# Designs tried in a protein design chat: VH-VL binders against Histidine kinase CKI1 (CKI1). Part 12

Target 1, 134 residues: Histidine kinase CKI1 (CKI1), of Arabidopsis thaliana (Mouse-ear cress) (o22267r987to1120)
Amino acid sequence: RVLVVDDNFISRKVATGKLKKMGVSEVEQCDSGKEALRLVTEGLTQREEQGSVDKLPFDYIFMDCQMPEMDGYEATREIRKVEKSYGVRTPIIAVSGHDPGSEEARETIQAGMDAFLDKSLNQLANVIREIESK
Key: E = the ipSAE of ESMFold2; O = the ipSAE of OpenDDE; V2 = 0.75 times the mean of E and O plus 0.25 times the DockQ between their complexes.

## First folded at step 5 (VH-VL; framework fv_recaticimab)

Design hp2S (from hp2 with heavy chain V100L D107S; at its last look DockQ between E and O 0.57; V2 from the best seeds 0.00; counts 0 for: pae E 3.1 > 2)
Fold by OpenDDE, look of step 5:
Structure hp2S (fold): chain C 134 residues (1-134), chain A 122 residues (1-122), chain B 112 residues (1-112)
Amino acid sequence: as target 1 above (134 residues)
Amino acid sequence: QVQLVQSGAEVKKPGASVKVSCKASGYTFTSYYMHWVRQAPGQGLEWMGYINPSGGSTKYHQNFKDRVTMTRDTSISTAYMELSRLRSDDTAVYYCARELYTGETYSAFDIWGQGTTVTVSS
Amino acid sequence: DIVMSQSPSSLSASVGDRVTITCKSSQSVLYSSDNKNYLAWYQQKPGKSPKLLIYWASTRESGVPDRFSGSGSGTDFTLTISSLQPEDFATYYCQQYYDYPTFGQGTKLEIK
């Protein structure tokens, strides 16, 4: 189960489609960092209530870096705060229109994101392999 | 066999609330987005919003901001749309509609409920 | 919101006629990444719910007769009924789902 966070409607749809084609069984999506935070929080709450301590609400979060009101960086930081209280950490993959070697890409790591992926998602498989190897 | 069955007609006073139900059958309820569209008498189709498969996320059209609430009860494969602070111009047929997944991405609305007539009058 | 404009708002035709309905979007609904047009056509008969006819601008929904076809790209789209049948008299709507969904105002196809 993965979460796609992107304020752009068509970007969300395309990302969701690609993930589903790759064999992801469940793809959730939302259009804001705030919504992402809410979904993660609710998922973690439910996890505790059900006693499912070995299961994360999402296996991966694909986070758009540039979003209004709450960008991907802030959303990630807030998610990390919440996750800390539950002793969990969800892999968060930054999705951006910028080059993976850009300053912005470096900022994603500083924000607590685990990987960077350009909007094309062409390197998705590689990024997943990288995360799983850690 | 895939179908959406909505609740019956409603007559409400201005200021009241209405809650329309949409029961799904013939498919995996929790795998599809559910949208709501209304149609005033003699008018076109107006998108109201959607609720995601899990029910954890919604998006409402700004025209209905703070007045509409969409929910799901997965145990009975039923989606709900509640509209509050009703006005006369809320008089319309309200439809639930399933968003089609084509195998590549999500797309148009392939399955529609039969519609629920909501009449708001003093 | 993307505004969808249909033309004409209404038209009269006879059985056997070739009918064309146009839909224009205020902005392109063609996504460059997948080269797909996020445009659908619906048919609605009085007292009935809309029925999906075409999606992706030109793909017919299952069960839709071959006489229905969709064409166009970007901002200009057309629904064509090659030979109108009695059961085709209805109101037709275009819809974009490139962004949050919006519908055209509808085209009422009446019997001449």
Scores: ipSAE 0.639, ipTM 0.885, lowest interface PAE 0.8, mean pLDDT 93
Fold by ESMFold2, look of step 5:
Structure hp2S (fold): chain C 134 residues (1-134), chain A 122 residues (1-122), chain B 112 residues (1-112)
Amino acid sequence: as target 1 above (134 residues)
Amino acid sequence: QVQLVQSGAEVKKPGASVKVSCKASGYTFTSYYMHWVRQAPGQGLEWMGYINPSGGSTKYHQNFKDRVTMTRDTSISTAYMELSRLRSDDTAVYYCARELYTGETYSAFDIWGQGTTVTVSS
Amino acid sequence: DIVMSQSPSSLSASVGDRVTITCKSSQSVLYSSDNKNYLAWYQQKPGKSPKLLIYWASTRESGVPDRFSGSGSGTDFTLTISSLQPEDFATYYCQQYYDYPTFGQGTKLEIK
């Protein structure tokens, strides 16, 4: 299961389509960091009630960095806080329309993101393979 | 054979609600977003919202957000649209439509239900 | 919402004619990241649901005859029927899906 978090409709829908082309059958979307946090938190609660706490609600989260109110870095920090109490860690991939400079790369690491991807998504498969390989 | 089969026609009075069903067959119901579109008599098409059947998340057009609820039952591959506080101008044919995924990304609606006529009159 | 305007609202034509229908959007539906126009065309016959003809502005859906073609980019789009057949008399809608979907008001194509 994959979660795509982006406040921009076309970016969110295009990312979903590319993931489906790669063979991801279940792609969930949301348009805010707050909603992403809610979905992860509820997913963890539900799996705990079912006795499946080791199974993550999402296998990957693609998190847009620039969103109003709660941006992707803040959303990731909040998700990491919730995950800590459950002892799990979802792969979270930063997505941005800006060039990935050194400062943006450092902020993604500080927030607890696992990789960085520009909004063109042309490196999507490579990023997934890298996370899974090592 | 991929198809969407909708529930039958409804006649309602103003202030009531209606719940239209859309049963999917021939494909994996949870893999495709489902949209709802309506068409008043002699008028064009108006998008109402969508549901992701996998997780049940929804997005509604602002014009309907206070009155529409979209749900689904994955065990019977069925999506639902409920419209409350009906008015006479809600008289329309209501369609469910599947979001296409082909080529590199998503596209428009490739499969439509046959439509459900809802008539609101006193 | 992105407003879609079709022209004409209706037209009359004979079997064998070439017909064009235009669609204008209030803002570009070309997504720069993939260079695709998120624009579709539908055919709707009386009492029937819409049928997808064209997506991404110019890509024909499976099973759609090659007399139907789409063109244009950005804000200006055209549906062309190169040799009108009796079964082509219908109402045609453009639709953008660059943002939350909106439809043109429709173009009714009638037999002379």
Scores: ipSAE 0.404, ipTM 0.805, lowest interface PAE 3.1, mean pLDDT 87
ESMFold2 (binder alone), look of step 5: mean pLDDT 93; pTM 0.954

## First folded at step 6 (VH-VL; framework fv_recaticimab)

Design k1 (from r8d with heavy chain D107Y; at its last look DockQ between E and O 0.74; V2 from the best seeds 0.00; counts 0 for: pae E 3.7 > 2)
Fold by ESMFold2, look of step 6:
Parts: sequence; C-alpha cells; structure tokens
Structure k1 (fold): chain C 134 residues (1-134), chain A 122 residues (1-122), chain B 112 residues (1-112)
Amino acid sequence: as target 1 above (134 residues)
Amino acid sequence: QVQLVQSGAEVKKPGASVKVSCKASGYTFTSYYMHWVRQAPGQGLEWMGYINPSGGSTKYHQNFKDRVTMTRDTSISTAYMELSRLRSDDTAVYYCARELYSGEYYYAFDIWGQGTTVTVSS
Amino acid sequence: DIVMSQSPSSLSASVGDRVTITCKSSQSVLYSSDNKNYLAWYQQKPGKSPKLLIYWASTRESGVPDRFSGSGSGTDFTLTISSLQPEDFATYYCQQYYDYPTFGQGTKLEIK
C-alpha cells in the first residue's frame, strides 16, 4: 500500500500511474503534509486497536519536499515523532523538482527520509529495489 | 464488462437530504478514484468531488463542501454521494464517473453511471 | 479553478458537413514532464450520460470513428467532425483534467 503526497494534482496522478504500472494496486493520494500526517496517525491508531501495532499503514510514502503550510520535511519529522511511540518506521522517499544539493541532502537526512527521487520519477523502480534490498 | 449502475430517481422537498449510490462491476473497485458530476436541466456539467474507494479519502468542490459527503462500501463495490439541505437549484441529474489508469495512462472519465435524477420541489 | 470556454454554444449543420468546436482554457493544461495536454472531449446524447471521445487533446478513445479528431495545445483546442453522420447530433463538452476537473459549457450540434 503506498501513499503519494504532493500538493500538485497532475504530479500526484502521474506518480500514481507509474506506481500502478509497477504492480502497486493500492495507491493513496493526499495533497498536504498535514493530511499525510493525519493518514499515518489514523492508520497507526487503527492497527493498535487491532493488535498489530508494529505493522505499517503504508509500505512506502513518496513525499514531495515543497508544499504550502507543512512541507515534506516538516511532515516527515512529525510522522517520525508519531512512529516513535509505536516503534515503527515507514520508508519515506523524498521527491523534489531539484537535484539534491548539499542543503537538500542535509534536510532529507535531518527530517528522517530514507531516499531521494527527482520529480521525473525515472529512477522510481531503482530506488524501491535499493530500499527493499537492505 | 466495466459498468457503473446508479440508484433510481428521487423526489425531495427543500431542506431534505439525498443519498445516491453507484455500484461498480467488472473492475477492481478500490483501484480507481470515483468522481461525482451533476447536470441541472438544460445546463452543463458541474464537478462535485471525488473519493478514493481504497482509503475513503475525499475532495469536494468549494460549492458543495459544507453539504456533500462521499462514502463507499468496498464489500459491495459501491460509492455513495449524499447532498444535504437541498434547494430547488439542486434539481439535476447526478453522475458517478471513474477515472482510469491503464499502464501509465490517465484517461479522464472513461466510464459513467447512467445518472440519477434528483428533483427538489415544493 | 481552470475555466473552460467553449464556442459556439450551438451549431446547426447537415449530414456530411465538416464542423469545428473550440475550447479555450484559462491556463495551460500541457504537463511539461510528459508533454501531454490533459484535455478531453465528451459526446452526450439526450437522456444519456457523457461518452468519452478524445483524451490528451488528440487521441481517440477505442471505438470512436476516425471522423472525430482533436487538435490544439496549451490553452486552445478544437474538436473536428469531418463528415457528420446522423448519430453525431448531440451536445459536446470539453474538459480539462490537468487540475481538479472543469468542463466547458457545451456545444449543441443540431440537424438543419
């Protein structure tokens, strides 16, 4: 189950299409960091009630770095705070329209993201395979 | 065969609510977003919002956000649109429509329900 | 919202005629990453739901006759019917799906 977080409508839809082509049948979309945080929190609460606290509500989160109000780095930091109380860690992949510079690389690490992917999504399959191989 | 079958016509008084159903068949219901679009008599098409049937998340057009609720029941592959505090200008045909992904393609609305006429009067 | 402006609002034509319907969006619906225009055309016959004809501005949906063609890019789009048939008399709508969907106001195509 995958979550795509991007405030840009067409970017979300294109990312969803690429994920479905790779065989991901269940793709959730949301348009803000606040909604992403709510979905993760709600999913963790529901799994706690069902006795599966160490199970993840999403297998991957693709998090756009730049969004209004709560950007992807802030959303990731808040998600990590919530996950800490459940003892879990969702793979969160940073998505940005810029190549990673030293500043963006530091912010990715500081926020607790697990990988970086540019908005073209050309390396989507490779990034997923690399994360799964470890 | 992929199809969307909607509930029957409704006649309502102002102030009431209506809940229209849309039953999907021939495809994996939870894999495709469902949209709701209405058409007043002699008028064009007006987008109301969508639901992701997988998780139930929704997005509503500003004109409806305080009065519309979109839900689904995945066990029977059915989406619902409920519109409350009905007014006479809510008289319209209400359609459900599926957005399609095939490979990387996004086809707009490839399949539409037959429409549900809702009449609000007196 | 992206506003879609369609013209004419109605059109009277004969079987065999060539007709064009135009659609203009208030902002570009061309997505630079895939170079596709997220613009669709629908046909709606009286008492029926809309039927998808054209997507990505110019690609015909399966089963749509080749007399229907779409063209244009960015903000300006055209639906052309090259030789009208009796079954083509209907209302036609353009729709953008680059952002949250919006429709043109429709063009009613009538028999002379």
Scores: ipSAE 0.359, ipTM 0.787, lowest interface PAE 3.7, mean pLDDT 87
Fold by OpenDDE, look of step 6:
Structure k1 (fold): chain C 134 residues (1-134), chain A 122 residues (1-122), chain B 112 residues (1-112)
Amino acid sequence: as target 1 above (134 residues)
Amino acid sequence: QVQLVQSGAEVKKPGASVKVSCKASGYTFTSYYMHWVRQAPGQGLEWMGYINPSGGSTKYHQNFKDRVTMTRDTSISTAYMELSRLRSDDTAVYYCARELYSGEYYYAFDIWGQGTTVTVSS
Amino acid sequence: DIVMSQSPSSLSASVGDRVTITCKSSQSVLYSSDNKNYLAWYQQKPGKSPKLLIYWASTRESGVPDRFSGSGSGTDFTLTISSLQPEDFATYYCQQYYDYPTFGQGTKLEIK
């Protein structure tokens, strides 16, 4: 189960479609950093209540870096704060139109994101392998 | 055959609530977004909102955001739309509609329910 | 919201006529990343649910007769019925799904 966070409707839908085509069976979507934080928080709460301590609410979060009100960096930082209280960490992959070696990519890591991926998602398999190897 | 079958006509008083059901068959219910669209008498189509395949996420049009609730019961392949604090201008035919998914793209509404007439009158 | 405007709101025609309906969007519904127009056309007959005719602006849904065709790109779109048949008298709606869905106000096609 993965979460796509993107304030742009068409970007969010296209990303979701691509992920499903690539074999992701369950893709959740939200349109804001605040909503992402809410979904993660609720998921973690439910996890504790149900005793499902071995399962994360989401296996991966695909986070748009540029969003209004709460950008991807701030959303990530807030999610990390919540996760810390539960002793868990969900892989968060930044999705952006910039190159993986760009300044923006470096900023994503500093914000607590685990990887950077361009909007084409063509390097998804490689990014997943890299995350799983850590 | 793929189809959506909606609940029967409703007559309500102003201030009441109505809950319309939409039962899906012939396809994997949990793989498709479900949308709700209404149509006032003699008027056009108005998008109300959608619920995602899992039922964990919804998006409502601003005009309905405080009055509409969309849910799903996957065990019986049924989607629900509840509209509260009804008023006369809520009188309309309400449709559930499946959003088509090609395996890569989401697009258009390919399957529609037969519609549910909701009449709000004093 | 993306506003969809159809023209005309109504028209009368005879069997065998060529009919064109126009739909304009307040902003482009062409996505640069995939070069697709997120535009659909529906047919609705009295007392019936809408029926999908065209998607991606120009692709016919399965089972839709060849006399129906969609064209256009960006903000300007057209539905064409090359030779009107008796069963084609109905109301037609354009819809964008580039953003949260919105519909045109409809075009009622009546028999002359």
Scores: ipSAE 0.645, ipTM 0.885, lowest interface PAE 0.8, mean pLDDT 93
ESMFold2 (binder alone), look of step 6: mean pLDDT 92; pTM 0.943

Design k2 (from hp1S with heavy chain T105Y; at its last look DockQ between E and O 0.68; V2 from the best seeds 0.00; counts 0 for: pae E 3.4 > 2)
Fold by OpenDDE, look of step 6:
Structure k2 (fold): chain C 134 residues (1-134), chain A 122 residues (1-122), chain B 112 residues (1-112)
Amino acid sequence: as target 1 above (134 residues)
Amino acid sequence: QVQLVQSGAEVKKPGASVKVSCKASGYTFTSYYMHWVRQAPGQGLEWMGYINPSGGSTKYHQNFKDRVTMTRDTSISTAYMELSRLRSDDTAVYYCARELYTGDYYSAFDIWGQGTTVTVSS
Amino acid sequence: DIVMSQSPSSLSASVGDRVTITCKSSQSVLYSSDNKNYLAWYQQKPGKSPKLLIYWASTRESGVPDRFSGSGSGTDFTLTISSLQPEDFATYYCQQYYDYPTFGQGTKLEIK
C-alpha cells in the first residue's frame, strides 16, 4: 500500500497509473501535504488500536516537492515528527520534475526523504531495491 | 460482460436524502475509479465526483461537496452515491461511470450505468 | 474548472452528410509529460446513457465505426462523422479529464 501526494490532478493520476502498472496493488492519493500528514497520523493511531505493530499505514509515500500551502519538504518534516512518537519510519520518495542529483534532490534528503525520482518514475524499481537493501 | 447496474428510480421530498447504488460485474472492481455524473431534464452532463479504486479517497465537485458522499463496498462490487438536503433542482438522472484503465493510464468513462431517475418534489 | 465550449449547440443534417463538431477548452488539456490530449467524445441518445466514442482526442473506443474520428490538440478539438448514418442522430458531448472532469454543453444532431 502506497500513498501518492500531489496537488496536481493529472500528475497524481499519471503517477497512480504507473505505480499500478509496476505491480502496486493499492494506491491511495491525496492532494496536499496537510492531507498526507492527516492520513499518516490516522493510520498510525489505528495501527496501535488494532495491535498491528508490524505494519505501516503505507509501505511507501511518493511526495511531490512543490505544493501550495505545505510543500513536500514541510510535509515530510511533519510526518517524521509524528512517526518519531510511534518509533516508525515510512520510506518517503520525492517525486519532482528535476533531475536526480540536482540541488533539489539534495534538499529532499535534508528534509528527511529517503530517495528522489523524476516524474517519469523510470527508476522506481532501482530506488525500491536500494531502499530495501538498507 | 462488463456492466454497471444501478438501483431503481427514487421520489423524494425536499430536505430528504437519496442513496443510489451501482453494482459492477465482469471486471476487477478494485482496479477502477468510479465517477458519478448527473443530468437534469433536457440539460447536459454534470460531473459530481469520484471515488478511487480502493475507496480510500474521494473528490467531489464544489457544488456538491457538503451534500454528497461516495462510498464503495468491495465485497459486493457496489458503489454508492448519497445526496442529502435534496431540493427541486436535484431532479435528474444520476449515472455511475467507470473510468477506463488500460493497465498504465486512466482516461475517459468507458462503461456507464443505465441511470437512476431521482425526482424531488413537494 | 476547465470550461468546455462546443459548437454548434445544434445542427441539422442528412444521411450521408459529413458532419463536424468542435470543442474548445479554456486551457490546454495536453500533458507535456506524456504528450497526450486528455479529451473524450461521447454520444447520447434519448433515454440512454452516454457512450464513449473517442478518447485521447483521436483514439476510437472498441466497436466504434471508423466514420467517427477525432482530431485536435491543446485547446481546439473536432469530432467528425464522415458519412452520417441514421443511427448517428443524437447528442454529442466533449469532455476533458486533464483536470477534474468537465463536459461541453452538448451538440444535438438532428435529421434535416
Scores: ipSAE 0.759, ipTM 0.907, lowest interface PAE 0.7, mean pLDDT 94
Fold by ESMFold2, look of step 6:
Structure k2 (fold): chain C 134 residues (1-134), chain A 122 residues (1-122), chain B 112 residues (1-112)
Amino acid sequence: as target 1 above (134 residues)
Amino acid sequence: QVQLVQSGAEVKKPGASVKVSCKASGYTFTSYYMHWVRQAPGQGLEWMGYINPSGGSTKYHQNFKDRVTMTRDTSISTAYMELSRLRSDDTAVYYCARELYTGDYYSAFDIWGQGTTVTVSS
Amino acid sequence: DIVMSQSPSSLSASVGDRVTITCKSSQSVLYSSDNKNYLAWYQQKPGKSPKLLIYWASTRESGVPDRFSGSGSGTDFTLTISSLQPEDFATYYCQQYYDYPTFGQGTKLEIK
């Protein structure tokens, strides 16, 4: 199950199409960092009540870096705080409209994101393979 | 055979609610978002919202957000749209429609249900 | 909401005619990241649900006759039927899906 977080409607839909092409059967979309945090938090709570405390509500999160109010870096930091009490870590992949500079790389690391992708998503399969090898 | 089959016509009084069903077959129900679109007599098409069948999350057009509820039952591959506090201008044919993905890109709606006529009259 | 305007609202034509229907959006539906126009055309016959004809402005859906073609980019789009057949008399809608979907008002194509 994958979560795509982007405040832009068409960006979410295009990312969903690429994920489905790769064989992802279930893609959830949301349009804000606050909603992403809510979905992860509620998913962890529900799975704990079902006795599935080691299971993640999402296998991957693709997090747009720049969003209004709660950006992707803030959302990731908040998700990491919630995950700490459950002892889990969801792979969170930063998504941006351009290749990272030094500032973007620093923010990605500080927020606790696991990888970086350009919005074209051309390297999507390679990034997933790299994460899975760890 | 990919198909969406909707529930039958309904006649309602103002103030009542209606719940329309849309049963999917021939594809993996949870893999495609389902949209609801209505068409008043002699009028064009009006988008109402969508549901993600895998998690049940929804988005509603602002015109309907206080009166519409979209749900699904994945065990029978069926989506539902419930419209409450019906008014005479809610008389319309209500369609479910599936999001298309072609290649690795999002496309328009490729499969539509046959439509459900809802008539609201005093 | 992105407003979609179709022209004409209705027209009469004969079998064999070339017909053109125009659709204009209130903002661009071209997505710069993939250079695709998120515009579709549907055909609807009386008492039937809409049928997808064209997506991405110019790509024909499977099973759609090649006499149907779409063109245009950005805000201005055209559906062309190169040689009208008896089964083509219907109402045609454009639709954007660049943002939350909206439809044109429709163009009713009637036999003359």
Scores: ipSAE 0.390, ipTM 0.798, lowest interface PAE 3.4, mean pLDDT 87
ESMFold2 (binder alone), look of step 6: mean pLDDT 93; pTM 0.955

Design k3 (from hp1 with heavy chain D107Y A108G F109M I111V; at its last look DockQ between E and O 0.43; V2 from the best seeds 0.00; counts 0 for: pae O 5.3 > 2)
Fold by OpenDDE, look of step 6:
Structure k3 (fold): chain C 134 residues (1-134), chain A 122 residues (1-122), chain B 112 residues (1-112)
Amino acid sequence: as target 1 above (134 residues)
Amino acid sequence: QVQLVQSGAEVKKPGASVKVSCKASGYTFTSYYMHWVRQAPGQGLEWMGYINPSGGSTKYHQNFKDRVTMTRDTSISTAYMELSRLRSDDTAVYYCARELYTGDTYYGMDVWGQGTTVTVSS
Amino acid sequence: DIVMSQSPSSLSASVGDRVTITCKSSQSVLYSSDNKNYLAWYQQKPGKSPKLLIYWASTRESGVPDRFSGSGSGTDFTLTISSLQPEDFATYYCQQYYDYPTFGQGTKLEIK
C-alpha cells in the first residue's frame, strides 16, 4: 500500500498510473501535505488500536516537493514527528521535476526523505532496491 | 457494448438522503475513474466529485464535501453517490461518467450514464 | 478552481453555416510534461447525456464527424463546426481536466 501526494491533478494521476503499471496494487492519493499528514496519523492510530504493529499504514509515500500551503519538505518533517511517537519510519520518496543530482534533491534528504525521483519514475525500481537494502 | 446504467428517478423531502447507483458493463471497471456530475433544470454541468478506480480515494467539490459520499463495489461493477441533507436546490439530473486511468493518458469523460432525476420538494 | 468561460452563451445559425464557439480558462491547462492541453468539448441534446466530442483540445473522439474540430492552447480554445448539420443543434460545453474538472457555462446552438 502506497500513498501518492501531489497537489496537481494530472501529476497525481500520472504517478499513480505509473505505480500501478509497475505492479503496485494498492495506491491511495491525496492532494496536500496536510492531508498526507492526516492519513498517516490516522493510520498509525488505527494500527495501535487494532494491534497490527507489524504493518505500516503505507509501505511507501511518494511526496511532491512543491505544493501550496504545505510543501513536501514540511509535510515530511511533520510526518516524521508523528512517526517518532510510534517508533516507526515510512519510506518517503520525493517526486520532483528537478534532476536527481540537483540542489533540490539534496534538500529532500535534509528534510527527512529517503530518496529522490524525477516525475518519470523511471528509477523507481532502483530506488526501492536501495531502500530495501538498508 | 460499453454502458453505464443508473438507478431510477427519486423524489425526496428536504433533509432526506438519496443514493444513486451506476452500474458499468462492457469494460474493465477498475481501469476507470468514476465522476459524478449534476445538472439543475435549465442549467449547466456541475462537477461533484470522483472516486478512483480502486475505490480507495475520493475527491469532492467543496460545495458537496460535507454532504456527499462516493463509493464503488468492484464485485458488481457499480458506483454509488449518496447525497444527504437534501434541499430544494439539489433538484437536478445526476450523471455518472467514466474517465480512463492508464497512468499517462487521460481522455476526459467518454461514457456517461443516462442520468438520474432527483426531485427535492416539500 | 479553474474557471471556464464560454462565448457566446447562445447563438443562432443555419444548416451549412460555419460555427465557432470559444472557451477561455482562468489559468493554463497545458501540461508541460507531455505538452498536452487538458481541455474537452461536450455536446448535449435536450433530455440526453453529454457526449464527448473533443479531448486534448484538438483530438476527436471516436465516431465524431470531421466537421467538428478543436483548436487552441494554454488558456484560449475554440470549437468549430465547419458546416452545420441539423443534428448539431444542441448545447456545447468546454471542460478542463488539468485540475479537478470544471465546465464552461455552455453555449446553446439554435436553429435560425
Scores: ipSAE 0.022, ipTM 0.657, lowest interface PAE 5.3, mean pLDDT 91
Fold by ESMFold2, look of step 6:
Structure k3 (fold): chain C 134 residues (1-134), chain A 122 residues (1-122), chain B 112 residues (1-112)
Amino acid sequence: as target 1 above (134 residues)
Amino acid sequence: QVQLVQSGAEVKKPGASVKVSCKASGYTFTSYYMHWVRQAPGQGLEWMGYINPSGGSTKYHQNFKDRVTMTRDTSISTAYMELSRLRSDDTAVYYCARELYTGDTYYGMDVWGQGTTVTVSS
Amino acid sequence: DIVMSQSPSSLSASVGDRVTITCKSSQSVLYSSDNKNYLAWYQQKPGKSPKLLIYWASTRESGVPDRFSGSGSGTDFTLTISSLQPEDFATYYCQQYYDYPTFGQGTKLEIK
């Protein structure tokens, strides 16, 4: 189950298509960091109430770095705060339309994101393999 | 065979509500977003919103945001659209339509329901 | 919302004629990341739901006859029917899906 967070409509839909080609059957989409936080929080609450502690609400989150109101870095920090209460950590992949500079790379790490991916998504499979290889 | 079958025609008074169903078959219902589109008599197509059947999340066009509710029941592969506080200009044929994904991308709405005629008359 | 403008609103033609319908969007529907135009064409006959003909501006849906073709990029698009058949008399809609979907007002194609 995957969550795609991007305020741009076509970016979300193209990402969904790419994920489905890889075999992901269920892709959730949202258009803001606040909505991403709400979905993760709601999923963790429901997981605890149902006693299904073995599964995360999402296997991966693809988080656009720059969004209005609550950007991807802020959304990730808030998600990490909520996850701490439940003892879980969802893989969160930073998504950007350009190559990261040194400052962007540092912000990605400091926010608690696990990897970085260009919006072309050409490296999607490679990034997932890197995360899963430890 | 991929198919969307909608509920039958409805006649309503102004101020009432209507709930249209759309039953999916021939594909994994939770894997594709479902759109709702309406068409007033002699007029064009108007997008109302969509639902992700997997988690139930929705997005509504601003013209309908205060009056429309889209839901689903995954156990029977059925999507619903409910429109409240009906007005005479809500008289239309209401369609459900599935998003299509193919290969490595996304190309719009490929499968449409047969339409549900809703008539709002005093 | 991205506004879609079709022309003409109606058109009278004979079997065998070549017909051109145009569609203009209020902003580009070309997505730079994959270089595709997110524009579709639908055919609708009276009492029937819309049928997808063309997607990505120029790609024919499976089973759609060769006489239907789409062209254009960015904001200006054309549907061409090269030799009208009796079954082609219908209303045609363009639709963008670059953003939340919007449709052109339709072009009614009638037999002359």
Scores: ipSAE 0.505, ipTM 0.819, lowest interface PAE 2.1, mean pLDDT 87
ESMFold2 (binder alone), look of step 6: mean pLDDT 94; pTM 0.956

